# VH-VL binders against FYVE, RhoGEF and PH domain-containing protein 5 (Fgd5), part 6

Target 1, 194 residues: FYVE, RhoGEF and PH domain-containing protein 5 (Fgd5), of Mus musculus (Mouse) (q80uz0r647to840)
Amino acid sequence: RALVIAQELLSSEKAYVQMLQHLSLDFHGAVLRALENVEQEGREPLAQEELRQGLRELPAICDLHQGILESLEQRLGDCGEGQPQVADIFLAREQEFEHHAAHILQFDRYLGLLAESCLLSPRLATTVREFEQSSQGGGQSMKHRMLRVVQRLFQYQVLLTDYLNNLCPDSAEYDNTQSALTLISKVTDRANES

## First folded at step 17 (VH-VL; from rf5 with heavy chain G111A)

Design rm4
Fold by ESMFold2, fold request of step 21:
Structure rm4 (fold): chain C 194 residues (1-194), chain A 125 residues (1-125), chain B 107 residues (1-107)
Amino acid sequence: as target 1 above (194 residues)
Amino acid sequence: QVQLVQSGAEVKKPGASVKVSCKASGYTFTDYGMNWVRQAPGQGLEWMGWINTDTGNPYYADDFKGRVTMTTDTSTSTAYMELRSLRSDDTAVYYCARDSPYYDSSGYHWAMDVWGQGTLVTVSS
Amino acid sequence: EIVMTQSPATLSVSPGERATLSCKASQSVSSNVVWYQQKPGQAPRLLIYGASTRATGIPARFSGSGSGTEFTLTISSLQSEDFAVYYCQQYNNWPYTFGQGTKLEIK
């Protein structure tokens, strides 16, 4: 039962990484290219730099989850025998989850800055429009897409809780899964605050 | 002033192709997407697609996929729409229209605020 | 795709009177509706965006309202130049879709 939940972690992580790659590679790159001419006009250069810096959290979150996916594939893809060992994958990356915390605290602010920057740059507005209309899940607002980035953490809480409940309580994997849940809960507590 | 000027009327036989041009002036061409919209005689408006004028990336309405190609030439600020395998019911006025952002108290909006004069394409045997 | 349905198909009204044109979306488009006016032989003219915001240069007698799936364009104190065809269009999603048009004609 534990193995089934671990396989669900893997399959859902694959889907999540694909979504992150679209958002962090295609959108982020297009927005950065469009911001170059707004800065040349000298309007709100601090706001544009803050937006540029904050958008860098998306590639960092993508890198984190690509690493998680790679580790999950290694642990579960080649050999499915026995009790799975996946909790340490999360524990090894505790500091990298700070990118999620930064995103949770600031994404509404960054969306506001993006909207204001679109007023200064029709090219940026057109870039955002094309992404919104042509991408997976077409028509969803940019705010909703940014919220999907955070949604994964709540999914982890559900999956890891179910996983924990199907482990032997005296195993090292049980203890590690409890620690991983604590790690994820620290990050999601910032979402409840936001 | 902001303006879209289209190529002149065309008369075509069924099975032929037509390529309509749309030259922009008075604004930065690559800052705005371009729509193509057609109107058959006595009928309503039908959206054909949109193109990113900076990158050349098009999006086509399903009814036109496979028959339409939209392109741009940024050096001349000109958008093009080519419709292939023409049928008599493709007889219409074809418009280009700029896709423009607007902002108000309720948020961000999009409208076609600048239209070309239209190009009549007549398809007859 | 989102279907936009206008009613009535034709509306006969005398100058100086009020006209009310209806537009219905097959699913919610929030307030993402524009209204255009088109006179014979001319390209469409933008009147209203965001369901209710008048474009620059549009006389105050034009007003729009609605959200979700139901939208109206109201023209008060009709002038002779207002007799034309009116289209609603949603921009919530590609593909953009238009209503079939309402022809406003002199009674």
Scores: ipSAE 0.610, ipTM 0.876, lowest interface PAE 1.1, mean pLDDT 87
Fold by ESMFold2, look of step 17:
Order: C-alpha cells, then sequence, then structure tokens
Structure rm4 (fold): chain C 194 residues (1-194), chain A 125 residues (1-125), chain B 107 residues (1-107)
C-alpha cells in the first residue's frame, strides 16, 4: 500500500512540475519582456522592480521540484518491490524549501504589486490577461495560480501521512518520513503565522 | 482621437476567402489586444477571437477554429482577420474592437471600448 | 462556454419612463459583465463595465447592477436617443459571449 502511495507522490509531482514550468518560464518571461517597454520610457517605477524581484522565487521553486521529480523517478522508475525509500529525497533539500517559505510570506504583496503595475501599463495588463485566458486551466485568476504553488506542500502533508501509516514503524523509512513531515510542516506553519 | 478604420464591404461566392483589415490610430497599437466580432443580419453579436497585437498570438473561438486566421502588422498598426471556406451563413458585418483594461473599486475589468465601423461581407452565388 | 440570456426580447416604453433590462448567465461570472448599446447601422457603444460602472461619457440615467448570474441595466427617464438594441456580454472567460439582445422600442 506504501508503494501505491509513493507512486501517487511521483505522478502528482510530474503534474506539479509541468504547472511550475509554465509559471516560471512562460509567464515570468512574458512579464519581464513586457516590463522592458516601461524601462525604455524613463525611470523604472519602484513597484515594478519589487515585482521583478518577487517573481524570482518561482524559478527557484521550479528547480527544487525538478530535482525532487528526478530523484523520485530514479527510486520508483525501476520495477521495484518491497518497501519504497523516498523520504530522504525531501530531507536532502531542506534549505531549498526556504523558497516556498519566502513565497508564502510575500504572496499577497506580490499579487498586489502585479495588479498595481497592470494599472500603470496596458501592455502588462494585456500580457497577464492573455496568460490567464489562454493557459491550461483557462480563465483561472493569477491569484488562484499563485495559490497552487503552495498547495503542493499541503498535499505533501496528506500523502506523506498516508505513506507513513503504511510503513513498518521500526523501519528507517518510517523515521525518515516523520522527519520529512516535520520539515514540510515547519514551512507551512509560517503561512499559518501570517 | 482613438480610432479603428476597417476595409470596405465585400461580396464573395461560397468557398472563397475574405480578409478584413482594421487600422488603428491615436493610441499605442501593441499595448492592447484586438477582438473580432461579427453580426449576421437581424441577429446578435458573436465573438470570433482575440489577438495579442504585440506578439501576434491569437485565440480563436471554437466555432471558427480551422477557418479563421488573425494577424497583425505592427509597422502599420493594422489587424487582419481572414475567414476561409465561406458559406452563405457567414454573411455578416465584421467588427474589430479594442480589448481595454478598466479598473474600479471592485478590481480589474475588460471591455471593448473602441469599435471599427464594421465591414459587410456578403456571401452569395 | 457561458451562455448569456437576455429578457425581454423587446421592451416597449414611452419617453421619460424607466426601462429595466435583464441578463442571466449560465454560471457565475462574478461582476464580469459589460453592457453595450447599438443603434441601426452603427457599431456597438460601451455603456457599463464591471456590471455597474459607467464608461466615460455615459449619462447618469444609465445604471447597472447584479453579480453572480443575474444582472440588470436600468435607464431612468428615457430620452429619444436611447431607443436601440442593448447587449450584455461576459468577460469572465474566453470565449467572450453576448446575450441575444433586448430591443428598446417607443410604445
Amino acid sequence: as target 1 above (194 residues)
Amino acid sequence: QVQLVQSGAEVKKPGASVKVSCKASGYTFTDYGMNWVRQAPGQGLEWMGWINTDTGNPYYADDFKGRVTMTTDTSTSTAYMELRSLRSDDTAVYYCARDSPYYDSSGYHWAMDVWGQGTLVTVSS
Amino acid sequence: EIVMTQSPATLSVSPGERATLSCKASQSVSSNVVWYQQKPGQAPRLLIYGASTRATGIPARFSGSGSGTEFTLTISSLQSEDFAVYYCQQYNNWPYTFGQGTKLEIK
């Protein structure tokens, strides 16, 4: 049953990485290109530089999850049997989860900066509109899309708890899974404190 | 003076194609998307699609996918809509309309605030 | 896609009176509705966006209300130039969709 849950972790991670690649490569790139015109017309507004800085968390989060996906594929890509071992994949990346913490803490501010920048730039507003309407999931607001970035951490809590409940309690994987849950919970607890 | 000026009326036979032009003036063409909307005689309005005038990336309504092509020429501030394999029920007035952002206390909105004068396309034998 | 349904199809009202036009969406569109006016032989004219906000240059006798799935356009103290066809349109999602129109006629 543990193996089935580990396979669900892999398959859901594939879907999440595809979503992150769209946000961090396509949207982020389109916004940066739209902001170039504002800079060519004179002094760059302070709010637009803050927006540019805040959006940099998305590529870092994408890199983290690409690494997690690659490791999950290696551990589960073989026709393996017996108890899976995936918890250390998360433990090895503890510091990289700080990018999620930064996103959680600044999330609403960056959405506000984006909205403010769109007020001042019709081209940016048009770029954001096109992304919202033409992207997979069609018509989802930018707020909803940014919330999906953090939603994965709560899904990890659910999946890893279910996984833990299907492991032998005296196994190393059980202990490692408890540690991975503690790691993820510390990141999500920063959102609750906000 | 913000303005959209369309090409003149056309008469076509079934199976032919038509290309309607829409020249913008009085604003920065590449800052706003462009909609195409048609209206058959005595009927209501039907959205055909939208184009990013800066990148040329279109989005087509499903009823027109495969038969419509929307393009732009940024050097002349002109949008184009081509409808192929014309049928008699394609007889309509075709409008271009600027897709403009608006902001109020409830947030961001989008409206077609500037319309071309319309181009009558008649499809008959 | 989201279907917009207008009622009545035709509304006969005398000048100086009040007209109320209805628009219903097949699913929630929040407040993402615009209203247009169209006179014979002319392109549509933007009246209201965001369900209730008048576009620049639109007289105060035009007002809009509603959210979710039900929306109204009200024209108080009708003028002779107000007799036209009125369309609602949602912009919550592509494809944009229009109601079928309400013709406002002189009674």
Scores: ipSAE 0.608, ipTM 0.877, lowest interface PAE 1.1, mean pLDDT 87
Fold by OpenDDE, look of step 19:
Structure rm4 (fold): chain C 194 residues (1-194), chain A 125 residues (1-125), chain B 107 residues (1-107)
Amino acid sequence: as target 1 above (194 residues)
Amino acid sequence: QVQLVQSGAEVKKPGASVKVSCKASGYTFTDYGMNWVRQAPGQGLEWMGWINTDTGNPYYADDFKGRVTMTTDTSTSTAYMELRSLRSDDTAVYYCARDSPYYDSSGYHWAMDVWGQGTLVTVSS
Amino acid sequence: EIVMTQSPATLSVSPGERATLSCKASQSVSSNVVWYQQKPGQAPRLLIYGASTRATGIPARFSGSGSGTEFTLTISSLQSEDFAVYYCQQYNNWPYTFGQGTKLEIK
């Protein structure tokens, strides 16, 4: 059962990373380019900079999850039918999860700024529209896509808890999984502080 | 004045290609996407595709994929639509139309608020 | 793609009377519907966007309503210049799709 849950973790991570890559590489880049054009026009430079700062964590978050995905693939590929070790994948990246904390804290702010900026710039609105309508976007709004970044941490809590419940309490993986859950919880708690 | 001015009527043989131009004026060309819509004689409107005038990225309706190419020239504020492998049922008036965002309490809305005068393309043997 | 279906195909109404045009979507498009007016030999003209908001310069006798899958364009008191073909269009998803049009003619 623990292996099955770990496999679910991997499969969901693959899908998540694919979405995240689109956000981090394509959308983020496009928005930055659009914002540069807006700045050249001399409109709301401070707001644009704040928006840039709000979106700044996306590349780092993408890198984090790319690493998690790679590690999960390796661990689950090598363990065969044995007990996988996945908890340490999260523990080793404790510092990188601070980017998620930043994302959560800035979430409402940069979404508001994005909406405002789109109101002031048809070009930016067009850019956002393009990505929302793209096949990669699945027809979801950018707000919902950005929210998925936050939601992934809660998904980790659910998956790792289920994983924990199917481990031997006397195992090292059990203890490590508890530690991983504590780590994730510290990050998600910031959602309440925002 | 905001306007779109299209190239003149075309007469083509089956199998040929046609390239229609749409020159924008009175606004910043790269701020708005451009739609292409056609209308066969006595028929309704058919969306062909959309192009991001800033990036040049086009998005085509499935029915036209492989036969249509949308491009822009930002230096002249002109959008182009090329349709290849023409057949008789391609006879239509072709329109360019600006894709404009509108904002209200429910969010963003999109409408074709500026249209070219249309270009008649006749495909006949 | 989302199919937009207009009804009736032809509507005969007398000047001064009320005209009601229907547009149905094959799936929910929220309020993301546009109405256009087209006269012979002319390009379409934007009337309503967001299902219910009149575009700039559009007379108050034009109104739009609806959400989800059912939409209506209403002309409260028909003027001579209102006799034309009307199209609904959804912009909820690409590809954009139009209804087949309703011809409003003089009774």
Scores: ipSAE 0.773, ipTM 0.916, lowest interface PAE 0.5, mean pLDDT 93
Fold by ESMFold2, fold request of step 21:
Structure rm4 (fold): chain C 194 residues (1-194), chain A 125 residues (1-125), chain B 107 residues (1-107)
Amino acid sequence: as target 1 above (194 residues)
Amino acid sequence: QVQLVQSGAEVKKPGASVKVSCKASGYTFTDYGMNWVRQAPGQGLEWMGWINTDTGNPYYADDFKGRVTMTTDTSTSTAYMELRSLRSDDTAVYYCARDSPYYDSSGYHWAMDVWGQGTLVTVSS
Amino acid sequence: EIVMTQSPATLSVSPGERATLSCKASQSVSSNVVWYQQKPGQAPRLLIYGASTRATGIPARFSGSGSGTEFTLTISSLQSEDFAVYYCQQYNNWPYTFGQGTKLEIK
């Protein structure tokens, strides 16, 4: 049943947006505050402006998926039992998926910059540790959390393929789902090339 | 010269509370988290929790939630652990220990590299 | 919660010989294990972090190995000051958890 799979898209998108909000709002904010606290205490600046710059993709990815979630809630919350139409939600946001491509291309760079900054600043290292280990952080390393950002795209491929296999092949939703899979595959192909 | 100096031994009755202090010197207190670990006589080590010494945000092991309060005073570089509703099986040595980052070829790690001398708390009627 | 299990509980070894202490985690902790030494009436002393890296000032006779779920502390050419209790601890996740300890005694 296509509707069941569309509901799986919605429920998993809720979980993903919560994870992104934790990364893009809580983690990013905590890192910025730790860097500011070091500077305000009369200590030498330990922060790299490049680290601040490199973390900017996370808020943009969060905004993309908040929009996807809102559209999925609208489509699947209103009709209940009608045939689902969700593929255009992805197609309407094609250009915004470039933030995922940028994240994939700079992934190792972001991790390296963070690790280098933590080496020089025990306070930043402590901040990252607290985030990783708190109940909000779920005990996962920062590398694992940043990898989860891109893992969603592979999950979309699985879910949308299963969805496609439960649609009538002559329907507009079938064609749109094929197009959405092509869009997602373009972005994930960059992950295989890195 | 990095050291943690704890308050002296305490004798308490069941139902009372105890507050142990841990004064840091020789390093920037707010740069490192602080662990509290206890050890009952003849037994092993038990982690009680961790506190962010800069923000004061505490995180408690489940067995101690509801009975323990961890705080800091950054102006004196001192961490505190208060344990309430004491029972006889709370008789133990209580340690503070600094949570320190370390780096090697495999990445970064965490260890308790600086320990206080321990505070014996005896709970008896 | 990750359970750390040490064996043996007590190990009797002659001075100058080699001691091998075992630590097993209930699930993978990667290399996120530390070893401590504790003498009677003293706080624990950090020996090894990252399963295999000696802390500053720790003699070369102490070595650690392992990853995943199985870890070993080896002490070569035992000295009189090495007879103590040894604990492993994982720092992969909060809560931090310790093994029950291995008491190293003079044979």
Scores: ipSAE 0.592, ipTM 0.882, lowest interface PAE 1.1, mean pLDDT 86

Design rm4
Fold by ESMFold2, fold request of step 21:
Order: structure tokens, then C-alpha cells, then sequence
Structure rm4 (fold): chain C 194 residues (1-194), chain A 125 residues (1-125), chain B 107 residues (1-107)
């Protein structure tokens, strides 16, 4: 049962990384290009630098989860029989989860800055529209996409809780999974406070 | 004055291709996407696709994928739509229309606020 | 794709009276509906965006309402120039889709 839940963690992480790659490579790059065009026209460089700074969290979150995915693939690809060991993958990356905390605390502010910038730049508005409507991105709003970045952490809580409930209570993996849940919960608690 | 001016009417035989031009003036061409919409005689409006006029990235409605190519020339502020393998049921007026953002308290909206005059394409033997 | 269905197909109304045109979406489009007016030989003209917001230069006798799946265009005190075909269009998702039109005729 524990192994099945660990496989669900792996498969959902693959889907999440794919979404992050689209967001951090396609959208982020397109916005930066649109912002460069506005700066060439010499308009409002301070607000645009603030928006550029806020968008830096997306590539960092993508890098974190690429590492998690690689580790999960390694651990769950090795014959796979017996009790899996995946909790330390999260514990080893505790510092990197601060990029999620930064995103949680500020994404509404940066969505507001993006909307404000779109009022002043039809090209940026068009860039955002293209991303939202493209076959890769579907019709989902930028707010929903930014919320999906955060929603993964709540999904981790559900999956790791289910995983924990199917481990031997005296095992090291049980203790490590409790610690991983505590780590994830600290990050999500910042979202609940906002 | 914001304006979209399209190329003139065309008469084509089945199996041929047609390329319609749409020249923009009075605004920055690359700031707005461009829609292509057609209307068969006595019928309603049908969206064919959208193109990013800055990058040239097109997005086609499923019914036209494989037969349509949308392009732009930013140096002349002109969008193009080419429809290949023409059939008699492709007889229609073809419009270009600017995709424009609007903002109110409920958020962003998008509307086709500037239309070309239309290009009649007649497909007959 | 989202199907937009207009009713009635034809509406006969006398000048000075009220016309009510209906548009229904096959799934929720929030308030992401545009209304156009089209006269013979002309391109469509933007009337309403966001289901209820009049475009610049559109007379106050035109009003729009609705959200989700059901939308209405109302024309109060009809003028002779208002007899045309009216289309609703959703912009919630690509592909953009239009209703089949309502022809407003003089009674």
C-alpha cells in the first residue's frame, strides 16, 4: 500500500514538473521579452524591475521539483519491492522549499503588478492572453496557474499522510515521513495566514 | 484613425489556394493579436484562428488545421491568411479583426473592436 | 468547444418598442460574452463586452446582462437603424465561438 502511494507521488510529481516547466520556461521568458520591449521605450522601469524580481521564484521552484522528481525516479525505479524510502528526499531540500514560502507570501502582489503592467502595455496583455489560451496552457487564468504552484504542497500533505498511515510505526521511514510532513506544513501554514 | 484594410475579392477554383492580406494602420501592429473570422453567405460567423503579430505564432481552430496558414509581416504591419485545397463551401467573406483588451472592475475582457472590411472569396468551377 | 445558442432566430418588433435577445452557452463562460451588431454588407460592430459593459459610442438603449450560461441583450425604444443581425460571442476560451445570430426585423 505504501509503495502504491509512493508511486502516486512519483506520477503526480512528473505532471507537476511538466506544468512548472511550461510556466517557468514559456511564460516567464515571454513576459521578460515583453518587459524588455517596454524598457526600450523608456517607460516605468521601476515597476517592471519589481515584477521581474517577483517572477524569479518560478524558475527556482521548478529546479527544486526537478531534483525531487529525479530522486523519486531513482528510488522507485530500483526493483521496487519492499518498503520504499522517499521521505528524506524532501528533508534534504528543506532550504529550497523557502522558494515556495516566498511565492505563497507574494503571489497576489505580483499578480497585481502583472495586471497593472498589462493596463499600460497591450503587448504584455497579449503575451499573457496567448499563454492562457495556448494549447499547452489551456484557458486557465494566471491566478489559477499561480495557485496550482501552491496547491502541490497541499497535495503532498494528503499523499504523505496516506503514506505514513501505511508504514510500520517503528520504522525510520515513519519518523522521516512525520518530519517531512512537518516541513511541508510549515510552508503551507504561511498560505493559511494570508 | 485605427484601421484594418483587406485585399480585394477573389474568385478561385476548387483545389486552389487563396491568400488574404490585412494591413493595419493607426496603431502599433505588434501590440495586439489578430483574429481571422469568416462568414458564408447567409450564415453566421466562424472563428478561424488567432496569430501573435509580434512573434508570428499562430493558433488555428480545429476545422481549419492542416489547410490554413496565418503569417505576419511586421515591417508592413500586415497579417495574412492562406487557405489551401479550397472547396465550394469555403465561399465566404473573410475578416481580420484585432484582439483588444478591455478592463473593468470584473477584470480583463477581450473583444474584436476593429474589423477589416472583409474579403469575398468565391470558390466555383 | 463552447457552443453558443441564440434565440429567437428572427424577432419582429415595431420601432419604439423593446427587443430582448437570448444567448445560451453550453458551459459556464463567466461574464465573458461580447455582443455584435451586423448590417448587410458591413463588418460586425462591437456593442457590449463583459456581458454588460457598453463599448464606446454605443447608445444607452443597448444593455446586456447575464453570467454563467445565460445572457440577454436588450434594446429599449428601438430605432430604425437598430434593425440588423445580432451575434453573441464567448471569449472565455479559444476557439472563440459565436451564436448563429438573431435577425431583428421591422414588424
Amino acid sequence: as target 1 above (194 residues)
Amino acid sequence: QVQLVQSGAEVKKPGASVKVSCKASGYTFTDYGMNWVRQAPGQGLEWMGWINTDTGNPYYADDFKGRVTMTTDTSTSTAYMELRSLRSDDTAVYYCARDSPYYDSSGYHWAMDVWGQGTLVTVSS
Amino acid sequence: EIVMTQSPATLSVSPGERATLSCKASQSVSSNVVWYQQKPGQAPRLLIYGASTRATGIPARFSGSGSGTEFTLTISSLQSEDFAVYYCQQYNNWPYTFGQGTKLEIK
Scores: ipSAE 0.615, ipTM 0.881, lowest interface PAE 1.0, mean pLDDT 87
Fold by OpenDDE, look of step 17:
Structure rm4 (fold): chain C 194 residues (1-194), chain A 125 residues (1-125), chain B 107 residues (1-107)
Amino acid sequence: as target 1 above (194 residues)
Amino acid sequence: QVQLVQSGAEVKKPGASVKVSCKASGYTFTDYGMNWVRQAPGQGLEWMGWINTDTGNPYYADDFKGRVTMTTDTSTSTAYMELRSLRSDDTAVYYCARDSPYYDSSGYHWAMDVWGQGTLVTVSS
Amino acid sequence: EIVMTQSPATLSVSPGERATLSCKASQSVSSNVVWYQQKPGQAPRLLIYGASTRATGIPARFSGSGSGTEFTLTISSLQSEDFAVYYCQQYNNWPYTFGQGTKLEIK
């Protein structure tokens, strides 16, 4: 049962990383290019810089989860039908999860800045529109797509909890999984502190 | 003055191709997407596709995929629509129309606020 | 695709009277509906966007309402220049889709 849950973790991580790649590479790049045009017009330079800084978390988050995915693939590929070891994958990346914390804390702010920037730039608005309407995004709004980044942490809580419930309490993996859950909870709790 | 000026009427044989041009003026061409809409005689409006004039990325309606190509020339602020393998039921007035964003308290809205004068394409044996 | 259905196909109304045009979507499109007016031999003209906002230069006698799947264009007091074909269009999702149009003719 633990292995089945770990496999679900892997499969969902694959799907999530694909979404993140589109968000991080395509959307992020397109928005930055559009913002360059806004800067040339001398409009709201401080707001634009703040938006850039906020969006910079997306590539970092993408890198984090790409690493998680690679590690999950390796671990589950090597264990066969044995006991998987996946909890340490999260623990080893505790510092990288600070990007998630930053994303959560500044979420409303950069969305607001994005909206304001779109008001100033029809080009940016068009770029965002194209991204939202693209097949890769399933027609979801940018806000919803950004929320999915936050939601993944909650999915980790659910999956790792189920995983924990199917581990031997005397195992090292059990203790590590508890630690991983604590780590994720600390990140998600910051949302309430903003 | 913001305007779109389209190329002149075309008469084509079945199986041929037609390329319609749409020249923009009075605004920054690459700031706004461009729609293509056609209207058969006595019929309604049919959306053909949309192109990002900044990136050149087109999005076509399913009915036209494989048979239509939308392009832009930013140096001349001109959008192009090519329709291939023409048949009689392709006879229509073809319009280019600017896709413009509007913002209110509910968010962004999109409308075709500037239209070309239309280009009649007649397909006949 | 989202199907937009307009009714009636033809509406006969006298000058000075009120005209009510209906547009229905096959699924919810929120308030993402546009209305156009088209006269013979001319390109369509933007009237309403966001279901209820008049475009610049559009007379106050034109109004739009509705959300979700039901939308209405109302002309409070018809003028001679208002007799034309009217189209609704959704921009909630690609592909953009138009209603089949309502012809407003003089009674």
Scores: ipSAE 0.764, ipTM 0.915, lowest interface PAE 0.5, mean pLDDT 93
Fold by OpenDDE, fold request of step 21:
Structure rm4 (fold): chain C 194 residues (1-194), chain A 125 residues (1-125), chain B 107 residues (1-107)
Amino acid sequence: as target 1 above (194 residues)
Amino acid sequence: QVQLVQSGAEVKKPGASVKVSCKASGYTFTDYGMNWVRQAPGQGLEWMGWINTDTGNPYYADDFKGRVTMTTDTSTSTAYMELRSLRSDDTAVYYCARDSPYYDSSGYHWAMDVWGQGTLVTVSS
Amino acid sequence: EIVMTQSPATLSVSPGERATLSCKASQSVSSNVVWYQQKPGQAPRLLIYGASTRATGIPARFSGSGSGTEFTLTISSLQSEDFAVYYCQQYNNWPYTFGQGTKLEIK
């Protein structure tokens, strides 16, 4: 049933957004503050700037998925037992998914920079440690948490594919879902190339 | 020289509270988290909690939640640990210990590399 | 919480001999294990971090090994000053947890 899959999409999106909010609001802010301290010490300013740029994708990605979540909630709330319309939610945000692309392409680089920066700054290391040990993260490393951001796109591929398989091939939603899958695949392909 | 200096020994009655201080010197206080560890006479080490000395955010072990408060004063580079509702089994030497990051090929590691001299807290009727 | 179990509780060894201390974790802690030495009336002293890396100033006769759930501290040739209590500690997850300690005494 297409509706059931859409509901799974919604439920998983809620959980994902909660995770992203923690990354974008708590971690991002804390790390930036710590990086300022590193900068004041005059240590590798270019590397720090590059790290900041990489981390800027997190708030953008969070905003993207907050919008997706809101739209999903609205669409599924309105459709009742009828055919939901969810594919266009992704299509309308094609440009915003470039933040995911950037995240994927720069993933290894900014993680390396983060590690290096932590080496230079005990304060930053402490900040990262605190975040990793927080209850919301289940004690997972930053690397794993950042990977979860990438993994969500693959989850979209799975969910939308299942959704597609339960749609009428002659429906507009079917065509839109195919387009949405293409969009997501363009982004995930970059992950496979990196 | 990097060192942690703790307040002196305390004798308390059951139900009372104790506040132990730990003054840091020789390094930037807010760059490192601070652990509190206690040791009952003839017993092993017990982790009580950790505090971010920069933000003041504490994290307590479950056994001490509700009874312990960790705080810092950045102006004096001092960490504090208050334990309330004291019981006889709270008799122990209490240590502050700096939480220091180390890096190797496997990643980051954390160790308590600087310890205070310990503060004996005796709880007796 | 992760339980750290040390063995034996007491180890009697002669000076100049090799001492092997064991530490087991109730679940995998990767290489996130620290070893401390504590002498009577003193605070613990850091010996090993990352399961196998000696802290600064620690003699070469001290070595650590292991990963996952099994860890070992080895003293290749015991010196008189090495007789003390040794603790392992995991820092993989909060709360930090210590083993119950191994007392190394003179045989």
Scores: ipSAE 0.771, ipTM 0.922, lowest interface PAE 0.5, mean pLDDT 93
Fold by OpenDDE, fold request of step 21:
Structure rm4 (fold): chain C 194 residues (1-194), chain A 125 residues (1-125), chain B 107 residues (1-107)
Amino acid sequence: as target 1 above (194 residues)
Amino acid sequence: QVQLVQSGAEVKKPGASVKVSCKASGYTFTDYGMNWVRQAPGQGLEWMGWINTDTGNPYYADDFKGRVTMTTDTSTSTAYMELRSLRSDDTAVYYCARDSPYYDSSGYHWAMDVWGQGTLVTVSS
Amino acid sequence: EIVMTQSPATLSVSPGERATLSCKASQSVSSNVVWYQQKPGQAPRLLIYGASTRATGIPARFSGSGSGTEFTLTISSLQSEDFAVYYCQQYNNWPYTFGQGTKLEIK
């Protein structure tokens, strides 16, 4: 049933947003503070700025998915046992998914910059260490945590495909879901090319 | 010279609390995390916890959660470890040890490269 | 937690001879192992990190090897000052955990 898939989408979105909040609020903030120390030492200021710019995508991505989550909660709460309307939640945010694209394209670069910065700053290294060790799931590396952001898009592909397969082909939601899948695919294709 | 200097020996009664200090010098205190490790007489080393000296965020080993509090004073470059509800088996030498990152071709590594001289805490009735 | 097990508990070796100390982890810790030396009445001293890298100032006679779950500290030619207790420690995950130690004594 389409509703069951939508509920799974919602539940997985909740978990994902929690992860993003940790990444965006805790890690991002901590790294920025640590980077200030590196700058004060006059080491590689341009590289540090580039790193900051790259990491700015994390809060944006977090905001995107918080909005998605709120919309999903509202839509599923309103429809009860009826046919939910969820595809437009993604379509309305097409522009915001460019942050995912940017994340994918800049992934290797800012990870490299982060590593270099850690070499220059024990404080930053300590910050990264703390984040990695405090994370649930066996102390996943920073790289793996960043990859989870991309992995969520692939999860969308799977979930929305299942959702689509349980919709009436003549329904507006069917067409919108196809459009949503196309939108997500445009972003994931960039990941596959990287 | 990079060094950690700890407070002197303590004698406590069961149920009491002890607070050990660890003063850092010769390096930027907030650049490195601080470990606390204890060693009972004739026994091995036991990790108690780690604190981010920049943010003050502590992480405790499960065995000490609820009884230990780690803090820092950045103005004096000093780390503190308080252990409460002391019992006889808490008798040990307590060490502070700097948690330092190292880099090689295999990646990032972490080691306690600077140790305090240790603080003997004796718990006896 | 990850359990580190050292063997033997005591190792008796003559000066000038080779000493081999073992450390085993209950699960893979990659190369995230440190070796310390401790003499009576002193704090531990860092010897090896990353399983095989000597810390600054550590003599070449000390070497570390291993990955995953099995690690070895080797002292190629024992000097009088090398008789002490040696600990391995993993830093793969919190909590950090130490082996129970190997006492290296004079035969």
Scores: ipSAE 0.764, ipTM 0.916, lowest interface PAE 0.5, mean pLDDT 93

